# Ledger of designs, part 8: VH-VL binders against p78833

Target 1, 198 residues: p78833
Amino acid sequence: MSFPASTHVYIAKIIGKKGEGDKILDLLSKVNEHVLKSEPFTKTYYFARDAKNPDYIFGLELYDSKEVLENSHKTSNPFLAFANYLTSTHAPLAEPLQLLNFKVVDGHLDKDNLGPDAKDYVLYTEYTGDSATLKQQLTVNPKADTSLIIHSLDDPSLYAVVTRYSKSGIEPGPAEISGATSVSQQVIYSGVGFLNRP

## First folded at step 17 (VH-VL)

Design i7
Fold by OpenDDE, look of step 17:
Structure i7 (fold): chain C 198 residues (1-198), chain A 118 residues (1-118), chain B 113 residues (1-113)
Amino acid sequence: as target 1 above (198 residues)
Amino acid sequence: QVQLQQWGAGLLKPSETLSLTCAVYGGSFSDYFWSWIRQPPGKGLEWIGEIYDSGYTDYNPSLQSRVTISVETSKNQFSLKLSSVTAADTAVYYCARERYDWGYLDYWGRGTLVTVSS
Amino acid sequence: DIEMTQSPDSLAVSLGERATINCRSSQSVLYSSNNKNYLAWYQQNPGQPPKLLIYWASTRESGVPDRFSGSGSGTDFTLTISSLQAEDVAVYYCQQYYTYPWTFGQGTKVEIK
């Protein structure tokens, strides 16, 4: 099923202090409970850990629009509480948050509606280059459970691809795009969040 | 209240480039997508494309090869260029605001008639 | 592209009577996740830009008279003017904003009989 064009993709990169990953995820879990209960406009609220650094948290969030992200989710008490804890001036749990805004170019999330799992192979790759070139060369992988191509709303030269194989032995690799640079991050589902609402 | 004012040349020869500008008054520029729409005389509406303050654009595939939408955030303005015009491009061109990023259009300019004639 | 088809192309209605305009999309513009229809209606007077009347298929824009109402879901939508007034003579357009590119119906001209 295709996403409405207004669908907003929010990528959160949380660089936690050493040993604080679990605490951050616990806080996010509380926010997730609120999202499930009170935010029907949130399509996806998925958090994973970097495969190499357990204190580096990756967030994939999809909203009906950027408007509801800014005026509803980010104004919610649970979110505000989370943000305050995370960036407390007295004892911050993480470095300043990296929050990236994207539009969906093409793709799908949980194709078979299997839900996320720690055994999933999940790769997040950012591409930087000529926008027209990237748009033309980046393609959806129909065999992947998640194959999402997104274009940065903040930087038109930036695209990203999320590829997931559910509980499989297939490890996705980044596609090589001529004329573009790429940075990839393998992530592991943390147990917090969802790809599609149950 | 939000107001959109648009201007540009209204008479072109074939193969020339259409150039229009839209200025936004009375509201935030950065929170909304901004669109161009055209309407040939006596016909319906065709969406041309949209732009965000970052320079992010989406174009109608039917016009993508000839369309460029740009933004000048310091002036709260965005512009349309359509190259290689023909008689088929004769239309009233509207700039409009999308309500945030939803896709429906809540504020419109008054329109600019652009006639392509040899 | 999602094709939008309106019917009829023109409609003549007596003052005070009901006017009904239909709009059909070539594919559903209903999003199952939020149960919203990404469909808008516009009114266009001669020499004027379109004016937003309805969004989300059935929500009236601020300032729009109560006699205007939108209904429908999925692929079939209807704009109803419960009691046609003289100022309602115009061309009406439906628009989908579910998928790029945005597309409009061909328009329906409403006239007084």
Scores: ipSAE 0.900, ipTM 0.943, lowest interface PAE 0.4, mean pLDDT 95
Fold by OpenDDE, look of step 19:
Structure i7 (fold): chain C 198 residues (1-198), chain A 118 residues (1-118), chain B 113 residues (1-113)
Amino acid sequence: as target 1 above (198 residues)
Amino acid sequence: QVQLQQWGAGLLKPSETLSLTCAVYGGSFSDYFWSWIRQPPGKGLEWIGEIYDSGYTDYNPSLQSRVTISVETSKNQFSLKLSSVTAADTAVYYCARERYDWGYLDYWGRGTLVTVSS
Amino acid sequence: DIEMTQSPDSLAVSLGERATINCRSSQSVLYSSNNKNYLAWYQQNPGQPPKLLIYWASTRESGVPDRFSGSGSGTDFTLTISSLQAEDVAVYYCQQYYTYPWTFGQGTKVEIK
């Protein structure tokens, strides 16, 4: 199923201090409860850990629009509490919170509705280069249950690809794109959040 | 209330480049997508493309090779360039605000008639 | 592209009578996840830009008279003017904003009989 054009993809990169990953996820879990109950406009609220560093948290969020993100989700009490904590002097962060805005270019997310699983192989790759070139060369992988190509709303030279194989044992690698630089991050489902609403 | 004012040359010769600018007043320029739409005389509406304040653009594939939409956030302005114009490009061109990023258009400029003639 | 087809191309209705305009999309513009139809209606008077009337298929834009209503879901939509007024003489367009590029119906001209 294709996403409406208005679909907004929100990528959160949370770099926690050593040993603080669980705390961050606990807080996100509380926010997730609110999202499930009160935010029907949130299609995806998925958090994973970096495969190498459990204190690095990756968030994949999909909203009906950027408007609902900005005016509904980000104005909710649970979010505000979370955000305020992360920006406080007592924040468990080693680096400033990164929140990235994207639009869907092409692809699918959890097409078989298998849901998230810690055994999944999930790869997040960012590509930087000429927009037209990237748009032309980046392709959806039909064999993956998740193959999502997104274009940065913040930086038009930035694209990203989310690839997931569910319980298949396949470890996706990043596609090489001529004329572009790439940075990949393998992530593992943290147990917090959902790809599609249950 | 949000107001869109647009201007540009209204008479072109074939092969020239159409250039229009739209200025936004009375509202935030950020967080909204801004579109160009055209309407040939006596015909329907064709969406040309959109832009965000970051410079992010989406174009109608039918015009993509000739269209460039740009933004100047410091002035709350966005512009349309359409290269290699022909008589088929004769139309009233509208700038419009997209309701946030939903895709429907709630505020429109008054339109600019652009006539391509030899 | 999603093709939008309106019917009829023109409509003549007596003052005070109901005007009905149909719009069909070549693909569904209903998003199952939020159960919203990404469909808008516009009114355009001569020499004026289009004016937003309805969005989400059935939600009236602020300031739009109650006599205007939108209905339908999926691929079939209807704009209804319950009691046609003189000022309602215009061309009406439907638009889908489900997928790029945005596409409009060809328009329906509403006139007084």
Scores: ipSAE 0.914, ipTM 0.948, lowest interface PAE 0.4, mean pLDDT 95
Fold by ESMFold2, look of step 17:
Parts: sequence; structure tokens; C-alpha cells
Structure i7 (fold): chain C 198 residues (1-198), chain A 118 residues (1-118), chain B 113 residues (1-113)
Amino acid sequence: as target 1 above (198 residues)
Amino acid sequence: QVQLQQWGAGLLKPSETLSLTCAVYGGSFSDYFWSWIRQPPGKGLEWIGEIYDSGYTDYNPSLQSRVTISVETSKNQFSLKLSSVTAADTAVYYCARERYDWGYLDYWGRGTLVTVSS
Amino acid sequence: DIEMTQSPDSLAVSLGERATINCRSSQSVLYSSNNKNYLAWYQQNPGQPPKLLIYWASTRESGVPDRFSGSGSGTDFTLTISSLQAEDVAVYYCQQYYTYPWTFGQGTKVEIK
């Protein structure tokens, strides 16, 4: 595989109250500016809105290691400003912030380096089941512009897949895996962030 | 100041299960991978596998059918089990800390010689 | 698996002279995205566990004397001991940590000539 084993994937689920999505994304855009300028160790920093609710923000982030995520990214001033807003007495979240830790199993982020687009079809699917079965049956789709298979560092029974198609008319559902349950979320690129560093 | 102390039975018969425990002192147990490595007498080093405090594991494919690494986070301990041992499993077994999740090993236990008799 | 091959298998060097150990990986351990080589060196004195000397191919671990240096990139790496001391009699191992499983070179024994 093309990623070192140390590569760390962070999935953010930011469930904003009604009307909060724009402010959350505005703060994330400032973090993204810092990431581009100062964090060569951040390889992906991609934010999208849930397709059904624009105030629910989905994040896909890749770091060279969990160490640099925790000790460098999460200690930066723009990140702290974002985090402080989310935990402020304004209480902008409908649910507690979910920050999920994964390791890369296999895949690619932006095969042809086309960049993310709001017209992309993007599906995030979580699978729960037997780890050996999931590892065996989850496969990279070489036709997809993004096809990333990740395994939870927090919960060994949890895998996830991120797929993205930039071509119109491609909207496949999640792959079915025998003996596993799945939950899927379609997301729409927000205009904030990147898949490969520009 | 991090110290790894390891123990377990040093003499086994063929077909028995090797079982070793490593306790971590003087440092954090969280946020690091913890490895087992073995070294047959007079030979080189073989990585067996590693574990995170959540129970996330990765094993050397050459051993994965026989190996189980487990963690007991409340005691800052992790353990190795290797089933169906033979004379080829005779080695000094080391526990070690991986520097976070980077892959290199910055602290090592003193080693435990495990001998599999005939 | 990324295979790590060291040369020579053994090396006899006079005290105060330079010792050079080579390590070659079967695949590149350079991650072009961060320009880092995922390679470490370990020293194992007789009867002791291995000790980390160098990581990222050339970065010395804290407390390691400056006579130890690492160099190289991609698939070819070198550990140099600029002035061999009696305490440097040991077996030296390179290790890659680019991809699972972690793999070590077969070791190079350094002795006094």
C-alpha cells in the first residue's frame, strides 16, 4: 500500500444545531488555512455537509501519525478556537462531538488528483461485524476517485469505507458484506478543505 | 524512566501454549502501541505483533494463526500467547514500546528466554 | 514483506577507526509525501536487549553518542561509527517501519580487530 502504516485517519461527526453549519464551516476554513500553511504532516483535511441536513458536518482527515494529530494539529491556535466554540456556553452542537480514530487498511484518496467538488457523489459507510470477514471482503474500487478502507483504532469490530465518484450518474449504494451490519451517510463537499495537498 | 518488566514460564513442552506478560511502569500506557519481538539464540530479531490499549492488534503473518496479544489496561499490562509451540519457537522474547504509532521501538524489556524441550 | 539485508555479516575494526554498516531494503522506505525514511538502527550489546540508536534514518535517539550517524535514502542506508570504542562491540540491526510486518536486517556483528 501507498500509505505508511503510521498513517492516521480521523473521522469527525459534528452534529450542529439548526443554523450552526455555516459558522462551524467558517471556523474550519480558518483551521484549513493554517493546515495548508503550517502542517505538511496533514495529508487530507476534507469537510462536507450531510446530504439530508446541512448543519451536520462530516470531516475526513489524514495525518502522518496519531502523534502529530494530537501534539501538533490539535494544539494549534485555529484548532483551539474551533474547539472552544464547540464547547462554549453557546452550545452549538445537538450531540456531543464525535472524533473517530482509524488506521488505513487500503485505498486511495484522489486517484487522478482532480480535487473535491460539490457535485461529487460521496458515501461514508460504517461496517460492524467479524473483523477477519470485513478485512477479507472489503475491497478497493479502482474505478472510484476515492476508495478508502479504514479500521477503527477505538473499536476493533468497526470498519469504514469512504467512496467518491466525480463522474455524473455514479451513485452506488454501500457494498453488502455477509454477516455485517452497516450504516451509510451521503455527504456533499462544503468547499472547505482538500483531499490531496494542492 | 519508562520501564517494561516481563515474566512467564521459561520451559515448555511441544504443543503447549507460550504465555508471557509485560507490565509498564513509569509512563503512560495509552496512546502507544506495545510490541512483542523474539530472538532465537544466536540469531536475529523477529517482530511478532503489537497491540493498542483499545485491543486493536496487528500480527506478523508468519505467526498470526498461532498468536494472540491481549491487553489489560487497568493493570498497564499486555500479554503474548503463542499456541502449539515446537523447538523452533525457542527464543528470547522481548516486550517493547513503539513510539506512539510510528513503528520504531524506543523502550525494551530485558527479555525472557523460552525453551521448548523435546 | 519488506526484506532488510545488511552487509557485512561481521566486521572487525581497530579501536578508534571507522566502522561502516550497510542496510538495503527490498522496497523504498521513503515516504515522498513527508520526505522521511522509515528506518531505524538498533545496537545489541552481548546479553542485553536491543537499544534504539537512530530513527528516520539519520536522527539520533537521546543519549546516543555523536560518533554514531545514519545516512542514506530510499533503499540504501548506512550506519557509521566514526571512532570505534570498546563498548561499541555489539550486533547492529536496521529496521523498517514503513509497512507491516515490521522487519529487521539479519544483523552485523562488530568486533575489535
Scores: ipSAE 0.832, ipTM 0.921, lowest interface PAE 0.8, mean pLDDT 93
Fold by OpenDDE, fold request of step 20:
Structure i7 (fold): chain C 198 residues (1-198), chain A 118 residues (1-118), chain B 113 residues (1-113)
Amino acid sequence: as target 1 above (198 residues)
Amino acid sequence: QVQLQQWGAGLLKPSETLSLTCAVYGGSFSDYFWSWIRQPPGKGLEWIGEIYDSGYTDYNPSLQSRVTISVETSKNQFSLKLSSVTAADTAVYYCARERYDWGYLDYWGRGTLVTVSS
Amino acid sequence: DIEMTQSPDSLAVSLGERATINCRSSQSVLYSSNNKNYLAWYQQNPGQPPKLLIYWASTRESGVPDRFSGSGSGTDFTLTISSLQAEDVAVYYCQQYYTYPWTFGQGTKVEIK
């Protein structure tokens, strides 16, 4: 099933102070409870840990539109509580919160409807280069459980790909695109969130 | 209330480049996608493409090779360029606002007739 | 591309009578996750830009008279004018905004019989 064009992808990069990863995830878990109960417009609310830094939390969020993200999710009490804490004097962050806006180019989230698992191999790769070239060269991997190509709404020269292989032990590297630079991050499902609504 | 005003040359010769500009008044520019649509005389509507304030664009594949949509955020303006025009490009061109990023168009410019003639 | 096909191409209806315009999409524009139909209807008067009438297949835009209604789901949609008025003489278009590129029906001309 294809995503509507209005679908908005929100990437969260939350770098916590040493030992603060669990705290951040606990807070996100509370937000997730609200999302499940009260936000039917939220398609995906998935959080994972960086494979090298357990205090680095990666978020993949999909919404029906940017409008509902801005005017509904971000105005919810649980989100506001979370956001206020992250910006408070007691914030557990080592770096400023980074929130990136994307639109879906192509792809799928959970091919076999297996749901997320900590044993999944999940790679997030950002590509920077010529937009037309990247759009042409980046392709969906139909064998992957997740293969999502997204284009930055904030920076048209930026694309990203989320790839997931469920419990396979396969660890393929990111595709190389001639003329483009890439940065990859392997992440591990934290147990917080969902790819598709249960 | 939001208002769209558009302008540009209305008469072109074949092979020239169509150039139109749309200015947005009375509303937020950054919260919405902005589209160009054209309508040949007596015919239906064809979506050309859209742009966001960041410069993010999406074009109709039928015109992609000849179309460039650009934005000047400081002026709340976005523009359309269509290269290598032919008689088939004769149409009324509209700029329009999408309702946020949903894709349907709630506000329109008055349109600009562009005629391509030898 | 999703092709939009309207029927009929032209329609003549007596004043006060019901006008019915159909629109079919080559692919479903219903998103199962939110159960919304990404379908809009527009009215266009001569020399004027199109005017948004209906979005989400059945939601009437603010200021649109209640005699206008939209119905349907998936691939088949209908615009109904319950009691045609003189000012309703126009060309009507359906539009899908489910996937790029946006596409419109060819239009239906509504006239008074």
Scores: ipSAE 0.936, ipTM 0.965, lowest interface PAE 0.4, mean pLDDT 96

Design i7
Fold by ESMFold2, look of step 19:
Structure i7 (fold): chain C 198 residues (1-198), chain A 118 residues (1-118), chain B 113 residues (1-113)
Amino acid sequence: as target 1 above (198 residues)
Amino acid sequence: QVQLQQWGAGLLKPSETLSLTCAVYGGSFSDYFWSWIRQPPGKGLEWIGEIYDSGYTDYNPSLQSRVTISVETSKNQFSLKLSSVTAADTAVYYCARERYDWGYLDYWGRGTLVTVSS
Amino acid sequence: DIEMTQSPDSLAVSLGERATINCRSSQSVLYSSNNKNYLAWYQQNPGQPPKLLIYWASTRESGVPDRFSGSGSGTDFTLTISSLQAEDVAVYYCQQYYTYPWTFGQGTKVEIK
């Protein structure tokens, strides 16, 4: 799956207070309905729960460019309703939102167009180190159903990888990269969103 | 109206480092990629590389071992350094704005002729 | 790298007549997912920097006269000047922005016959 260089990746880390995950996902499902109907420029809109804490929500979003993310998606009424809830006096978040901007380095999102499933093994790993070394050593796994390598627009030393396997029993950890540190998070598809547009 | 003004030394000896600066007026510096492009006299255009406000860069592989592009966001400026120049680096050098992150270039500086002599 | 090849290298056209410039890419610049061609055209008048004319293969930049039009898809593209004016004497370049590095065609010089 070749991506134009303009493709923009947005990683959302939404740390909900105890019991808030369901409401956050309910609001995101309404945004997803709008995305499917009205946002052909949104190519991926995928939400998952942290494997250890179901109130921590992980988002993987792809847009044709950062311009359409900022000027079209983030200005939509369903998005604004979601954003207003997160900043409301109810205070549903345990930590401030983390919204991370990336460009695609290489990879694919749903190799055989199987769609996301709650039984998928999904790992999100951040790597910090020398940019040239990371770019050279991070490689696409052709056997994975998702293998996406991304480079932070906000921090040139930061790369990330999203890996997904739909086959049971395949749970490889992060790659070992000389001179780099890594942090990994396993996530479970929430039932909200998509990897490829239908 | 967006305006790009560029400056730097126009005469270099072989092995020196080319250094150019571009200042952006009349528009936002954020949200756009900023490019350097060169054109040898009477010849075509070669994209050198680009930079985002954060310092994120991409370079033409043909030049990447000698090129550094940097930003000074507080001044709305970005710069080009090209090391170890030879006569082949003689060209008009342009700075330009990329339309957001789309890849096409909608505003250009007036150009700076850089001549590398013996 | 995606190589961009223009033809002809130069052409002479009488005032008021049509000029046609072709550009071919070594790989498709059409993104099937959004059905857009990542191709731009630039005009460079003598002594001037390039000026954006067309993007997405066929969309005219604001302020560009209607006599300029772009067409084509995938690997084959055309810039047409329907009625050449004196100020259209320039070198014209195509550019792809599908993948890094951005690459330009070698240019087509348009002169008055």
Scores: ipSAE 0.813, ipTM 0.919, lowest interface PAE 1.0, mean pLDDT 94
Fold by ESMFold2, fold request of step 20:
Structure i7 (fold): chain C 198 residues (1-198), chain A 118 residues (1-118), chain B 113 residues (1-113)
Amino acid sequence: as target 1 above (198 residues)
Amino acid sequence: QVQLQQWGAGLLKPSETLSLTCAVYGGSFSDYFWSWIRQPPGKGLEWIGEIYDSGYTDYNPSLQSRVTISVETSKNQFSLKLSSVTAADTAVYYCARERYDWGYLDYWGRGTLVTVSS
Amino acid sequence: DIEMTQSPDSLAVSLGERATINCRSSQSVLYSSNNKNYLAWYQQNPGQPPKLLIYWASTRESGVPDRFSGSGSGTDFTLTISSLQAEDVAVYYCQQYYTYPWTFGQGTKVEIK
């Protein structure tokens, strides 16, 4: 899949206190409505719950550039309402918000344009190791419905991979890369967001 | 208004390392990619590579084995090193600002002629 | 690499007349998802660094006279100077920024006939 070099990937890790996941997702659903109507530069806006804790929210976002993320998406009223809730005196987060910046290395988001489903098997894996080795050895899986390889803008040793399988019974673990360590997180589509713009 | 000022040695012997520095004035250093471009005398432009203020780099594959671009964020500076130079590396070297992360270059330094003697 | 080819290599135009420079890319620089052409034009006057004229194929940079315009899409682009002035004697370069490495056309020298 061909992405312009300017394409920016944003990974959000939103660690909600017990019971906060539904409210966080409700606010994100309002941001998603705005994204669909007004942000053609937002190409992916996908939110999921951690498979083990429903109050931990995972976000996968693609933008035409980091510039439009910072100067257009983050300045919208629904986003500001969401951001104000997260930083309010209510203190809905158990940990500070984590926002990770990446560039696309290779891959695809929704191969057959099927859309995300809560039954999908989705794995987010972070790899830490030698950058040249990771760039060479991480490869797109053409059989996956999502296979996205990304490289951190802020940490050269950090790569990540998002894989998604819609077919029941296909649940591959992360690829093993010699000389690298990995951490994986299974996530479940929340019903909020999209992979390809409809 | 943004100004790019560049300096470094203009005369090198073969096998030496080219080293240039570019300082940024009158604008933000953060949120932009910063590029090096060269132009051999009487010839066109060749992009060498770029760096983000975080230290993230991309290099032209034609030069990547010899190129290092680095940042000194506290000084709003970025630098170019090109190892093992030959006469073919004789060129005017420019630093430039990329408009955020879009890829086009909106501000350029005045250039530094680097001559590699035979 | 996306290769950029300009034509002509040089062009002589009478003062006040129209100058036309073409740029062709070996691959499309149009991103269909946002409908933008990742193509810029630069002017390099003698002894000076390049100066940005046009980006997104047709958007004029601030301070660039309106006699400069860009057009085209996909693989074929044109820079037009509607009424050549003496200060427009320069070499003009197109550049793609769709994919790494950034690449430039070989340049077109514009002179007064």
Scores: ipSAE 0.779, ipTM 0.907, lowest interface PAE 1.1, mean pLDDT 94
Fold by OpenDDE, look of step 18:
Structure i7 (fold): chain C 198 residues (1-198), chain A 118 residues (1-118), chain B 113 residues (1-113)
Amino acid sequence: as target 1 above (198 residues)
Amino acid sequence: QVQLQQWGAGLLKPSETLSLTCAVYGGSFSDYFWSWIRQPPGKGLEWIGEIYDSGYTDYNPSLQSRVTISVETSKNQFSLKLSSVTAADTAVYYCARERYDWGYLDYWGRGTLVTVSS
Amino acid sequence: DIEMTQSPDSLAVSLGERATINCRSSQSVLYSSNNKNYLAWYQQNPGQPPKLLIYWASTRESGVPDRFSGSGSGTDFTLTISSLQAEDVAVYYCQQYYTYPWTFGQGTKVEIK
């Protein structure tokens, strides 16, 4: 399935304090309930834990546009409550949020509508380098349940690839791109959120 | 009220580089995509490309190799360069604002006629 | 690229009568997830830039008279002027903004009969 050009990809990196991962996910679960009921413009609202640190939360969000993210989702009471609780207390649950904006270059999410599974492998890889080179060399993996190539709206030299494999479809790490640097993070579905609306 | 003012040289010789600038007044420059569109005399509209505040760009593949769109956020301006022009590049060039990042264009400059002739 | 084709190329209509312009896209511009058609209509007067009339196939831009309406879905769209006025003489364009690059129809010239 192709995405409209206006599709906005939002990557959230939440560095939780030690032992606070469950609380963060509980809060996100409440937001997710609102998204399901009241935000049809939210295509994806998926949260996973870092494979090495369960207090590090990774969020993949897709919206019809950046406009609806800024003027609808971020203005919702559940989101505001989440943001306030997370960072506005004397003892915050997490470090300041890292929020990254992307556009879709190519790809698919959960092409067989299997839904997310905690047993699946999800790899997030960021590439930094020449934009034209990265755009040309990064390719969608048709064997992956999810293979999404995104281009940073904040930094034109930054691309990222989100890959999800079923347990039987595992492939080795991220593709190497000549002349580009890459950083990868393996994450595990937390049980909170969706890749495609149920 | 948002206004787009554009300027640049209107007469070029073949092989020269087209250079136009668009300035945005009366509205926010951030959070909107900004486009260049051209229209040959008596012809239809062709989208050239777009730019975001960060410098993120998308170009029409038909012009990809010759087009550069840049932004100067401190001045709320964005520019178009088209290299190696020919008579086929003779057109009225418009800058325009996209409605946020949707892709349809709600505010337009008045246009700049660029004529390429020997 | 998504090709946009308008019909007719030119249309002459008497004052007060209905004008109908068709636009066809080579691919669907309907997004199933949000059920929106990524289709816009513009009006262009001589010596002026295009003016946005309709977006999402059927939503009028602010300030656009009620006599203008858009309809259609998927690949076939229609701009209707219910009662043609003298100031409606112009060239009209459809545009898809579903996928890059943005593409326009070739235009339809509306004149008074």
Scores: ipSAE 0.909, ipTM 0.949, lowest interface PAE 0.4, mean pLDDT 95
Fold by ESMFold2, fold request of step 20:
Structure i7 (fold): chain C 198 residues (1-198), chain A 118 residues (1-118), chain B 113 residues (1-113)
Amino acid sequence: as target 1 above (198 residues)
Amino acid sequence: QVQLQQWGAGLLKPSETLSLTCAVYGGSFSDYFWSWIRQPPGKGLEWIGEIYDSGYTDYNPSLQSRVTISVETSKNQFSLKLSSVTAADTAVYYCARERYDWGYLDYWGRGTLVTVSS
Amino acid sequence: DIEMTQSPDSLAVSLGERATINCRSSQSVLYSSNNKNYLAWYQQNPGQPPKLLIYWASTRESGVPDRFSGSGSGTDFTLTISSLQAEDVAVYYCQQYYTYPWTFGQGTKVEIK
């Protein structure tokens, strides 16, 4: 029982206009400083760039509960500054902000406590199919440095998996699941955030 | 002040489907899990399952094959259906609010006695 | 499932005296990452729904009298009523909320000697 059932996972897809990725990450770095100092119940706050589009920012966030997200994280001054930038008249986003809510099914985030690195191979895969089938067939890879299985609060047919390998040359594709379709996204750690609190 | 009001049929025959509804007043419906719990007369509490305002559910495995919990967010209501009832399903049924998604239950309805004839 | 066992099943205590109720879980409900025990206590007066008394093992819900206190960690927990009042005649339940399904102890009936 590595995660309590209350654990809330947030996947953020922040698709910036051309040239906006650096500013988005700069603001998120200030939020991360506040998270480390003042939000002990925010357990993961990890930001990466899409491997093909550096202005597409991917976020993996874990909170001990949705209450921590709503009442602790979203009320901080650095978060409000970040949120105000995203909704400003500057209009920095190429597509509407996507915030996806999940519960943990199983897994681990930083097995050997190595910390994230830009050299890591990180894959985010969404699976769509029968919920019972996906729950029973998706399995944790104990050899991966990250292997996290999550189930959407908003779409029962949607599961996702985050896998991370620190060793060079290990780049397995997504697991094949009978009767399900999948979409994968490779992401590269941005230097902003953490997987386990230090 | 948050209040939960529940209703539904209190007398059933074996093999019928139990159906109860709970309405939420005086508070936010969003961002909370909503639970059903039952208590057979003179006995303890059994968690039946819960639902999020999005429709996401989790059920007690002991009842999972017979239980459906649903939500009507526009009415701030959630409902319980328990199929194929027997006398063993006779209980007071409570709806309750889970504090966000933490798992503990901070507001409870008054309860509805459901009796299944033997 | 995490099994919750209370002791005693019933307890008779004189008015103004201390009542002590124990609860044991079959697995630890302590999450080391946040150092919280995922354990709650409920009071059920006769003919009433349960009412939340304590969460996180020791945090009193708003409006609950300070004569109620919770203690313990991991697998062993205690609810204490420091000075029993007539209105405290009830059945008390512990509940774990670490993992699904949520499970309750079988209950402890507290009555006046």
Scores: ipSAE 0.814, ipTM 0.910, lowest interface PAE 0.8, mean pLDDT 93

